# VH-VL binders against q9vpl3: the designs that were tried, part 33

Target 1, 224 residues: q9vpl3
Amino acid sequence: RGKINIQRPKAPHYERARVVAVTQPKYPELPKAKSCFKTRAERTQQQQENPYNEIIAREVRNWLDHSRLVAFFHLSSITADDIFRVRVQLHKQNLHLKSYGSKIIEQAVKNTRYEAIVPLFHSNHCIVFSPDPEKTAALLRIVRRVPQMVLLGGIVEETMLSRNQLVAYAQMPGLHAVQAQLVQTLSQAPGHLIQQLQAHQNSFVQVLDVHAKNQMNEETPKST

## First folded at step 11 (VH-VL)

Design db46
Fold by OpenDDE, look of step 12:
Structure db46 (fold): chain C 224 residues (1-224), chain A 121 residues (1-121), chain B 111 residues (1-111)
Amino acid sequence: as target 1 above (224 residues)
Amino acid sequence: QVELVQSGAEVKKPGESLKISCKGSGYSFTDYWIGWVRQAPGKGLEWMGIIWPEDSYTRYSPSFQGQVTISADKSISTAYLQWSSLKASDTAMYYCARDEGIYESYYFDYWGQGTLVTVSS
Amino acid sequence: DIALTQPASVSGSPGQSITISCTGTSSDIGSYDYVSWYQQHPGKAPKLMIYEVSNRPSGVSNRFSGSKSGNTASLTISGLQAEDEADYYCSSYTSSSTPYVFGGGTKLTVL
């Protein structure tokens, strides 16, 4: 039995080679997932035509329309766990943290009064919604725990605010307190005006009385 | 009116454990950060850390990280500062304070009366 | 340890105006408007006098004012009174690992 040359195996007999060739499992070339080669344009088009995106865009619009407080945050390397924890805390204050893709936001705000927010959504972002603008301070206190949430700005009572303006708004006394102060100030104004008006009238009457007394003294003929 | 009331003065030996308390009243305890500040005798104020009482999230100064534990019990509106093993160098006045600040603004608007901790052999 | 620099002591006569400086760096006072000032009388807890550079809490006298220029914040006390004799501490937000830092404190003496 000839030493099987393991280093250079003799080519099998033609018939054996034929059988081996026919019995070799033809592994189907794994279909190159067409999805991996979709051009950026094709991917973008598919995303635009997705009925799901329209539904989500409508949701976003609904949140914007019904919220009196909207805050925009950039997310810098935040973990899902951190987001969850913050979300829970915000939810306890009736603050709703949502995250949407930039394309969805663009679609949602297109041809609306909110179109100006689109430039804020070029990276990872989240939005906090609230029906209560008085919760702005609460929001900003809670967000302190997550330095990765960077405040970009917001919308309060349909007014777009910068980061600094939103912080300033949160520091203001509540609208009712300001209104109360205004009413108090306005209520004090008439009292001062009345006093000033009365002072002038009283002074005028005094001057007239003095004049009248002087005229009476001049008309009394010295009866020599 | 907002008030923070701290526990009384403590005299301890090195190696002993200690937990001091700060009770808040007159405001929503869970809606504000509570901070702890140390003041060694004749020295300045040192920020130790802060806690969010709602879920007891804590942030420490690097100098105090691992040296102390800050905790809170929201059910009784109380914050705590504790040591597992006191050192002589822990002798100081400790203040709790409410942090009124928002976002990047940190400032304490209401302070407790302080708790004097004396650690002497 | 990042510390804000304050003068150790400042003195003034009654009725005078005095200024306490607090010097930081570009990473704290220079970059942010989050400077606070505290007054501490002997044996008492600190009291907030100024927050966010120039804002006064309710109940704080209008004699106290705050300002900032560059890396230096200043507390000005006008019409100095005997009751103003105390230690004063500045504080600031910082972008470092410690978000909050105190100054070393300034002893104000009313002469």
Scores: ipSAE 0.847, ipTM 0.930, lowest interface PAE 0.6, mean pLDDT 88

Design db90
Fold by OpenDDE, look of step 12:
Structure db90 (fold): chain C 224 residues (1-224), chain A 121 residues (1-121), chain B 111 residues (1-111)
Amino acid sequence: as target 1 above (224 residues)
Amino acid sequence: QVELVQSGAEVKKPGESLKISCKGSGYSFTDYWIGWVRQAPGKGLEWMGIIWPEDSYTRYSPSFQGQVTISADKSISTAYLQWSSLKASDTAMYYCARDEGIYESYYFDYWGQGTLVTVSS
Amino acid sequence: DIALTQPASVSGSPGQSITISCTGTSSDVGGDNYVSWYQQHPGKAPKLMIYEVSNRPSGVSNRFSGSKSGNTASLTISGLQAEDEADYYCSSYAGSYTWVVFGGGTKLTVL
């Protein structure tokens, strides 16, 4: 009985080899989860075709169209808890903090007057909406609580403002106060004009009186 | 008119607890930060911290963190500064002030009259 | 350490113009337009004189003006009057640390 070479077993007879080859369990290659290998392009395309994204985009547009104050913030390593706390504070002031994906924002503002805001949304961002532009100061006071919220700019009364401009706007007296000041200033102008006009008239009358007196003195014949 | 009225002068011994108050009037108390500033006798102003009265969020200077507690009661438009255990070194004038600043701007436009705290054995 | 440095004292005669400097140790301190100035008379609470480098609150005399160059903010008082004799403090936001810092104060004497 030939020593079975356990180190280099002789290849089985051809017929046995065929049977072994046919009976070997073919393990199906685990389908590489197609989802893991979707190209960035495929992922982006799928996100764009999502009916849900269209609904959210319409919501964003609705907020933009009905808000007189819109502020854009970058979020730097902020926790969900911090966002929630700030949201609550903002809500008490009728300020609405929302967060949307960049693609949703792009879709929402495409071919609109708001298209210029797209470059602001390259990272984690949030938007604060308000129907009242006078709440800008309140917003900026509350945001002080969260240094991770970095102001990028905003829209006030359909005008896009830089960060500095938005801060400056918040520091201005309210529109009504400014209007009141303007009215007060304008109301004082007629009074001054009337005084000036009266002064000239009075001066003129005085000159005429002097002239009349001088003429009367010249007409008095020296009764020799 | 905006006004901040502080509680009266305090004379305490070391180890005693103290709570002084600052009442705001003439404005919406919950819409502005309130700060506390210490001034030791013959020394300069020291920023201690600030509070947002609406939810009592506080921020402290590193020098005062854990040394004092700032709180507020929005129902009566009052901010508080308190010590659990006073030290002689806590002898100073303490001012509350309204922070008018927005975003990264911090400045105090209205000040309380100050509360003198004297800690002596 | 974030600090604002002021001269200990400045003096001037009535009618003169004087300047008080406030220098930050870091570019973050005073780098932005976040410097404020306070006047304090003896036994009185501080009064805001200038905010955000150059803005005057209502009721503050136009004799007081603020400026900034580099990391140094300046308070200028023109037409010096006896009533201007007081301690003056600058303050600034310490951006990296999210707190406020005061300068050491400057005693202004009117001679």
Scores: ipSAE 0.860, ipTM 0.939, lowest interface PAE 0.5, mean pLDDT 87

Design wb1
Fold by OpenDDE, look of step 12:
Structure wb1 (fold): chain C 224 residues (1-224), chain A 121 residues (1-121), chain B 112 residues (1-112)
Amino acid sequence: as target 1 above (224 residues)
Amino acid sequence: QVQLVQSGAEVKKPGASVKVSCKASGYTFTHYDINWVRQAPGQGLEWMGWISPYNGETNYAQKVQGRVTMTADTSTSTAYMDLRSLRSDDTAVYYCARDEGIWDSYYFDLWGQGTTVTVSS
Amino acid sequence: DIVMTQTPLSLSVTPGQPASISCKSSQSLLHTDGYTYLYWYLQKPGQPPQLLIYEVSSRFSGVPDRFSGSGSGTDFTLKISRVEAEDVGIYYCMQSTQFPLTFGQGTKVEIK
């Protein structure tokens, strides 16, 4: 219907609640505190051998393989409530918001055409999937209302796009025709795309650093 | 307080245009679509269309298509409905209404007080 | 366009008695997403409409529990278990399953 209405969700009807429950992102369990003392190598090895991670990795791959639109976002201090609201709005447009651990993503895309996305997942992130590339504009409209969601880049019709390229794609009329042109352009200038993606990643790291610093400052008891 | 406040009553001649305003307060204006519904004297409700203040997207009922323009000013949190080429049958109370629907649901949880538009020769 | 037909068009009810209003649609209001987008509004005298029920049976916030909605497909019903004086007005069903949004003719409820 093309109508976007960002509203505070009310308690859903039972049937809707079921749908919402099914559409909830699957979050990996946070590592137990004990895991923080494990070496990076040990942690990585354990994760690779975890059957649960394999299952989730397969799920991620399945989403990637069946999606014609994939968008990657950094999440900056977003609340669960905010995520829920966004999820509802995205779902209305047949956009599926998911969140996975970085290691799971790595495992999922290892030795695949999607391996290039791994550097985007350094921090808290989410992925939006859609079978319809025409929903790019709708996606951008929705997330523009959510400052906590920072677009990093995406994949449209199997082509990796930078943030700016996604925006441009969404703004162009006749998306199918433009898509073909974009693919051609991107194929000719992979270096520029990489640079743009890296720029966003760097910005993301900076934001995280600031966040980390703020958290550390809050934990430092004002020695009165 | 969350409310929609509409402009005052209008009396117009046939062929003229009328512009009704709807000022929103108490909520984020761009988060909700504004619908316009009119009610002729002693008659039922007729949906005219909606506008998204966020991006300016509109959807008009076919009956008023070509004669109606809906706009939104985000700076003043005000929606406008401009109806041109007025006819006698355009005489009605015009309501703006906020759309609170989620998913693919469209329903109006907040209404303006209404604006009476009278078209008379 | 989906035509919404309400019956009766007028209803006079004794306070404390139940009331029932029917709304029929010219086609099924079941949306492809599996939901049915039927709504009930009350317009009290001299006031704008106010939402009572959304999606057939869900009561809007602040609406008394004496109001209930039911139905499926093309047949819908609004019930008031015990009519009160404040319930006087015109009730409208609305569909949003497809555009344009359309309303029923309205049912005027009066107190005897």
Scores: ipSAE 0.011, ipTM 0.499, lowest interface PAE 9.7, mean pLDDT 84

## First folded at step 12 (VH-VL)

Design B66
Fold by ESMFold2, fold request of step 14:
Structure B66 (fold): chain C 224 residues (1-224), chain A 122 residues (1-122), chain B 107 residues (1-107)
Amino acid sequence: as target 1 above (224 residues)
Amino acid sequence: EVQLLESGGVLVQPGGSLRLSCAASGFTFNNYAMTWVRQAPGKGLEWVSSISWSGSNTYFADSVKGRFTISRDNSKNTLYLQMNSLKGEDTAVYYCARDRWDSDYGLYMDVWGQGTLVTVSS
Amino acid sequence: DIQMTQSPSSLSASVGDSITITCRASQSISSYLNWYQQKPGKAPNLLIYGASSLQSGVPSRFSGSGSGTDFTLTIRTLQPEDFATYYCQQGWEYPRTFGPGTVVDFR
C-alpha cells in the first residue's frame, strides 16, 4: 500500500539549466544581508546594489564593444548535451552563446540606444555575440536545426533588427555594401520607413523562396 | 599579412597639438576594437586610450583625459589619436594595437604596430 | 585603478636555464592577465592571454599560470631570442594597467 512515487518529486528543471550555464569569470562571494523584516522596497534596493550584477554588466558592455553582431533567442527546454553541442558548433564560427539576467542587461544598456532590448530577457533566453556580421548566415543555419532556440531579433552594426529583418540581412547576396546599406537605412527612421522596409524585405524573401523552389523543381523529375 | 602602421610622430613644442594615424591592413578592421599604448624613453608601457569597433565608446587614462581624443574611420581602415595641450611627459613612442575580448580571457592586445615617436620639447 | 607589480625587476640567466617571473595585481582580476615580450628597439608582442593561453606562434617553452592576484610566466630552456623585457597587463577593467616590466639579460 502507499505509493512513494507521488511523494518524491523530481529536481526542478531550472537547477539543471543553472549547471549548464555559460562559462563566467570567477567572482568573490559577498556576505548575505539580513532578509528578516525587510520591506519590498528595501529588498529591491539591495538586489540593485549587488556588486556581482555590475561585474557581469561590464562583461556585457565588453561584448557590445567588440561585437558587430548580437542575436537574441527565446530558449525552450533543452538537454545539457544538446546545448553544449550547439555552443561548440557556434564557437567554431566565432559565435559566442551566452545568457544574462534581465537586471544585468538593464544595467549594461542603461542610458544607451539599446534599452528597448530589456523586455526580451524576462523569459528564458540566450544571446549570441560575434565580431563578424558575415557570420549571421552561419548562425541561422546552425540554429535552424535547433528548434529549442527561437530567434527574436538582433543588433547588426549598432542597428536593432527584428526577426524578419535579421533573416533578410543573412540571405542577401553577400555584397557587404548592400547589407550595410540595409542596416543604415533601418537605423535612420524606425516608424514609417520600418513598415516600408518590412514590406520590401517580405518581397525579397519571397523572391528568394521562389528561386529556391525553382531550383528544386529542376532537380526533382516528376513521377506519374 | 596582418599589419598596423603608425605615423605622424614629430617634435612638437609644449602646449602644441598633433594627430597620430594608424593604418590597418590584412584583416577586417571594422571587427575590432583598438587601443593606443605609449612608452616613454627608457620606461615601461602605459595604456593611453581604447575605442570600440564602432567608435561609439571611448576610454582614456587619467593622464590624458580632456587633452586626447581617440577616433576611427572604418571606411579608411584608420585609427587616430588627437593630442592637444602636449606636455613634456607625453614624450614617448606611441603604439597602436588591435584589441580582443572574450569572457574566458578578458581584454588583450594581439597585434601591435611598430610605433611612432612623439617628442615634446621647447 | 588596479596596480600591477612584477618580480624580479631584472635577472641574469644563461641559455638553457629555466626562469620564472611573477606578477601581482592589487585586487582580483580572475584569470584576465596577459604577458607581452619586448625586445630592444622593437614593439611588444603578445605571448600569453587569459593567464595561461599561448598566443599562436609562441613556442611551447613559454607557459603561464595563476588566477586572482598572483600570476607566473615560466620560460623553460631559455633561448638567445628570449632575452627581452616582459610585461604583465590586466584585462579586467579600465584603465588597462601594465606591470613595470622584468628585464631578462644574458649572463
Scores: ipSAE 0.799, ipTM 0.919, lowest interface PAE 0.7, mean pLDDT 81
Fold by ESMFold2, fold request of step 14:
Structure B66 (fold): chain C 224 residues (1-224), chain A 122 residues (1-122), chain B 107 residues (1-107)
Amino acid sequence: as target 1 above (224 residues)
Amino acid sequence: EVQLLESGGVLVQPGGSLRLSCAASGFTFNNYAMTWVRQAPGKGLEWVSSISWSGSNTYFADSVKGRFTISRDNSKNTLYLQMNSLKGEDTAVYYCARDRWDSDYGLYMDVWGQGTLVTVSS
Amino acid sequence: DIQMTQSPSSLSASVGDSITITCRASQSISSYLNWYQQKPGKAPNLLIYGASSLQSGVPSRFSGSGSGTDFTLTIRTLQPEDFATYYCQQGWEYPRTFGPGTVVDFR
């Protein structure tokens, strides 16, 4: 399985033995690799004109309704065997590796706070969904061994995070632990409670705000 | 170990309001979407409403749309169903269910509560 | 909305029998079909999800099959605890409709 909705024809699997898909000016591009990418691009364009695009967009909405963690990656050339191995490793951690066309993502997030993510899908990409944001560290450890997957950013608890913010998030104590510490603070005297809550919020917000401003101003979705 | 416990079902007059609660334990409530399903006496199961993990997206059966609202408090591990403008046809046992999604399997409800009876009668 | 039908509406069987219950959707739902069992006076329990995947703890005498619009639940070697009502339910779209149920009684 691992396929998109079965009401669509499965993509032809042209590249099962490609190794080191390196292009040089004097070498012809491998027919299978080139054919697969063209077929995928052509199939994505056909899907954009296909009346079944709403079916696939609904699948994305279901992922969003059930996922506290969403991570976006740029995907460079990778063999089918390597990406399958990564998908299996991720699946063991309740991390679900998927890919969807940009028109489908646009339909799925239309009129939501996530409309800003659509440009991330204009190039070759993949997405990881998980119901458990505590798996962010595991995700980053697994992907570190996969240079073909370049982290662009993510969504945690409905908040957009840049690459740097998501990495920083993975290094913080678990979100449940931070939330538990905040609840303990609420039981103190009113005046001290307000001051301590404000201090905790300002510290947490300041870290996220700096990363958000850096994401808006500095980082493009495209990378090597 | 994983449990859902509904409460709040009582006799209510037509046109009245009632809020049902569903307490979750034994699992990380925040990771899951949730669903209400009802069963009128002697009848089959009817899906009522679903809510995303965050509460930002909600879905309703046509029979209750505009009269019921669904909400959750992730800090209290509790799901709610606010029922307004109650009618006799709303008389049923109301079940809380833990919702699941995977593109391989679709949407399904893997854990159910014991149910709470709502009776709408004068 | 997707209409779900089940047949038969009821059946009588003996312990040890093999039975089949059919569920039909008014349009294709891929393999997004679930089966629930409800014993008298109790809440439903998930039996099968995704047409053929057995929920943890469900005996291997239960099996599901089908795709598209036609689905079956098969119970081999019926046990006394299997006399219950069985519901199919589509997980394809909202509203998430149930079939009307099939009552399996002891003969």
Scores: ipSAE 0.801, ipTM 0.921, lowest interface PAE 0.8, mean pLDDT 81
Fold by OpenDDE, fold request of step 14:
Structure B66 (fold): chain C 224 residues (1-224), chain A 122 residues (1-122), chain B 107 residues (1-107)
Amino acid sequence: as target 1 above (224 residues)
Amino acid sequence: EVQLLESGGVLVQPGGSLRLSCAASGFTFNNYAMTWVRQAPGKGLEWVSSISWSGSNTYFADSVKGRFTISRDNSKNTLYLQMNSLKGEDTAVYYCARDRWDSDYGLYMDVWGQGTLVTVSS
Amino acid sequence: DIQMTQSPSSLSASVGDSITITCRASQSISSYLNWYQQKPGKAPNLLIYGASSLQSGVPSRFSGSGSGTDFTLTIRTLQPEDFATYYCQQGWEYPRTFGPGTVVDFR
């Protein structure tokens, strides 16, 4: 009794093959079920029309209307407890730590001068708002202790700043201090100029005197 | 001391124009959005207009939209309200107020001026 | 626009009384409600912000409560200086809207 080759079954007899071919159940092509999966685009559009998103977008706009300082951070694997601690520290300095979805940010800044910030929000992020740009140094001091918060950039006085520019800004003396320094420098400038002009004049006079003396010495005849 | 002082309120004829000013002192003016609120004689309070700290965003009540303009000069610590095409219904005491915002508390006005009276009458 | 209503429109009370004023919004405004006091011929003063937060310098006899659409201002042990008009205001969205006011007078 020959070993039934399970891997290569012998083709059935012609008559059997015909019967099998005719009796093969034609399964109706399952109606291409409209994939219940709304395309990412449709989901995104529906999310944009969510009344909740509008409410939160309004919140973001209100923050922007009241904040001269806005800083953007990437969040890497930070615990809720750590976030809470940082939030408390920032709040003591009138710095407000917030987190919003990328779509909400996009909706909030659409058709505004801040639209360029949208690419910063592709990952986990948080935003710090403050009405006082002088708090930038305090902000950076606080977040330096939080390695999970990475500064991406910010907005100061409606100007977008890179990370490095924001750090530099924080190191600058206050506007009034700079103005005072400028006034001092300007007040000293005329004095220095006068001194320099006088120095050149004095030097010139000295050279002329030496020249005159030398000429007088050459004109004295050696009376032998 | 934190103070707001309104000025410019006078008698004007219907169709006339007027500019109000609000001088701020005792605080950093640029840190705050500002608002105008008016009160007709014997009536309640009505919001008129608001402006962001930078002046980039402005908001208006429907009753004044297209006729009034809000602006600010941060270098002078002054808020302005330009009122054009004035009507009898615009007769009111106009207050300037300092705005505050927090996501926990919403929008509120914590400092008010004493107001300036605008009278529109023929 | 969000419509604000107040109840009562006026009330008479005596010094030492406790009074309650109610404010209602036409839609939910979370806790974004403020209370102002205005005396005759004077500018309004902020009393309460965010439904229940007492403004600095305001006496503790003033308190606010509520969320959503219904809010209350309570004045405990009414003082002579408390006779004034009180306004609620929603801080939820533009346009900003005020209640019609509640006059508190001497009984």
Scores: ipSAE 0.889, ipTM 0.962, lowest interface PAE 0.4, mean pLDDT 89
Fold by OpenDDE, fold request of step 14:
Formats: structure tokens, sequence, C-alpha cells
Structure B66 (fold): chain C 224 residues (1-224), chain A 122 residues (1-122), chain B 107 residues (1-107)
């Protein structure tokens, strides 16, 4: 049994060599996969060049151009059916429920005053748009019934509001009512000030009168 | 009733400046983006400029970029178009329009003013 | 820029006729197409938005259809007040662009 020379294996018989040559998988030279290490910059540039992303970003920009109220929500284990129900309810109030990817939002708000909202979009989220900020109360009423939608914050009249601030905003009376209250408060302020100033003066006069009376009593000679 | 009323259209010499105004009534003006559209005599409609509800974003046709400025005063319910370096080609009736947006329908203009005529002639 | 075209440029029709105007976009604009009617010396009025949605107050004889690049406006049973110029407009992107218009006149 001849020692199989592992260092120089005998060339297989011509027929076997032919079969091996034909059965050798011609691995297409893997195109030198340009190492997908596209630098973060190249990936960002390619993402910027995605026509689809631009289309959707444009949609977001259009919403922002037409919405005085924007509310941000986290979605926690919500079903498609539940989302649909909420969407219908919101739509009846001219509130538009939308969901966008974080990259799309980033692209849409880049170089705008709203760039600060990007960190809010790291998880499953949705956005509600409305042209009317007076619908904030209606929005919160609807969402209150949907525990899977958690309010994160919002934008009202181009001002970013926290969750608590947005809730407070919704509870405020209308602008005109607030203005009326302000006028009333301001109109009362001078009156209160005058009263306080007069109170001190009156107290001072009273003290002086008491002092004068005491002096008069001391000057009355005991008629022996 | 929802109304838009344009004003300020006059005869101006080439190179001159003009400011158009559009007064809105019958709706909450600041809830809406606004647009200017013009129409040269005997010609079609041409979009000129649009402005967001807040005024933060403005858009212009290439034909007017650098010469025209769009602005709004929400406290006065008024839209403005400042036109500088006017040319004969700018002669047109200028309409203001209320913009609408929906992702299902796109951008459209649902309310139009009656227009104001701007004539640029030597 | 998206180029808008209309066909025909003009058409003559009689009262009671059904007419169709076509609008074409140079690229897909989904359903973001609007139709406006303009009478001589008057401002344009919105007829159809989003390719097929009828504006409030517009008669039901007006209808819009289409998606992508090809759109149609149909006026059924043409009325005397319908003789006007009709414009399509894309609502997809800025710059907003209009078709050249179609004049509908009396036969």
Amino acid sequence: as target 1 above (224 residues)
Amino acid sequence: EVQLLESGGVLVQPGGSLRLSCAASGFTFNNYAMTWVRQAPGKGLEWVSSISWSGSNTYFADSVKGRFTISRDNSKNTLYLQMNSLKGEDTAVYYCARDRWDSDYGLYMDVWGQGTLVTVSS
Amino acid sequence: DIQMTQSPSSLSASVGDSITITCRASQSISSYLNWYQQKPGKAPNLLIYGASSLQSGVPSRFSGSGSGTDFTLTIRTLQPEDFATYYCQQGWEYPRTFGPGTVVDFR
C-alpha cells in the first residue's frame, strides 16, 4: 500500500482530472466588494440621494408648513387595528396621524428650527399634525383613551413644548379669554397698590393720633 | 364668508418696485399657508411664490427669485408680495390664494382673490 | 421642474355635451393634481383636488381621474356656465406648475 505522498499528491488519472476541472465551482471572482465601509459620510450622502427619502421628507416639510400644532407620541405595542381606529378619530377632528422614519425626520428638519426634535424619534413613534392649535384639547382627549400612545411633547406655534407644557396648554382658556383675564388682572393691580399705600398711611396717622392724645393727658396738671 | 382681497396693483416703470397686499377675512388666516399666482394678459397661470403659515419658509419661482419677497402679518391677516426690479414680463394680474395640504391630495389652492393688475411699462 | 401639458388646447362643444380634457405630467405626481376653472376676467376656481376629489360647491357633473402622469377632467352634460378655460396644476413639489390651459368654447 504505497505511502500517500501528501506533499505531492500524484496527479489524478486524466479522466478524473477532467471531471474535477469541470466540477470545480468557478466561483465568480467576488467583485472586490468595495468594502461596504462606506464612510458614515458616504452613507449619509447616499441616503441624501435616495429619491424616496426626499419625497417623504418633502411630505413632512409640507405638514410642518401647514401645521400650527405638531404632537409627538411614542407607540408602545399598539396593533395596526388600534392605530387605524385612532387615526379615524383624529381625522374627524382634522388631526392627521403620521409615522415617519427617524432618518426621514432628520432630513426634513435639517437646518431648521425643529432640528431639536430628532432625538425624540429613536423608537417607534407617530406624529399628529393640525393646522389649528385649538384642537390640542381634542387631541389629548382622544389619545387619553389609547394607553399605547404616550405623549412625548409637541410644537405649538413654532414653540417646542414638553409633555407637561402641552397638557397645560390644552387646559388654558382660549387666547381671547386669557387676554380678557390679563386685562382684568392688570386693571385691578393699581387699585390694590393704592389700597396698600393708603393702609400704611392710615396706620401712621392712627399712631400719631394716639401719641398726641397721650401727650395731652400728661400735661393736665393734677389740681390739688 | 371666506374672502381674499388683493391690492396695490398699479402702473410701474421697468426697474421699479411695488408692494402688493392681500387681505384675508372669514377664516383663521394663520392656519394656512398662502400663495401668489400671476397671469399675464392672454396667458396662462404661473405660480410666483408661497409662504408657510408662520412665514418661516418661503418658496419662489425661478423667474422671480432674488427680486420678489413674500411675507405675511398674521396679526393683520395680510399677505404681502414685495416686487423689486420689475420687468415687462412681470406684467400680470396677481392673485393671492389660500393653500391646502394633505398627504392624500397634495398641495392645492382652494380660495382665490379677485386679483390685482400690475403693469410694467416704459 | 415638472412640466405640465394639456390636450386639447381648445375645444368647441354644445350645451349638453360630454367633454374630456387631458393633462400630462413630465414625471409621476401620484394623485397630486388639481383642476381649476377660470372664466374671462375672473379669478380661477378650484374644481378638483387630489386628481378626483370634488371641491365643495362644485357640481357633480365635474369629475377627475388619473394617477401618475396622466389625468383627465370630464364634464358631463355641459352647461352654459361651463364655457371657460381649464387648468391643471401639479401639487407634488415646488415649483408649482400649471398646464397651459384648455379653452372650452361654444360650437
Scores: ipSAE 0.894, ipTM 0.962, lowest interface PAE 0.4, mean pLDDT 88

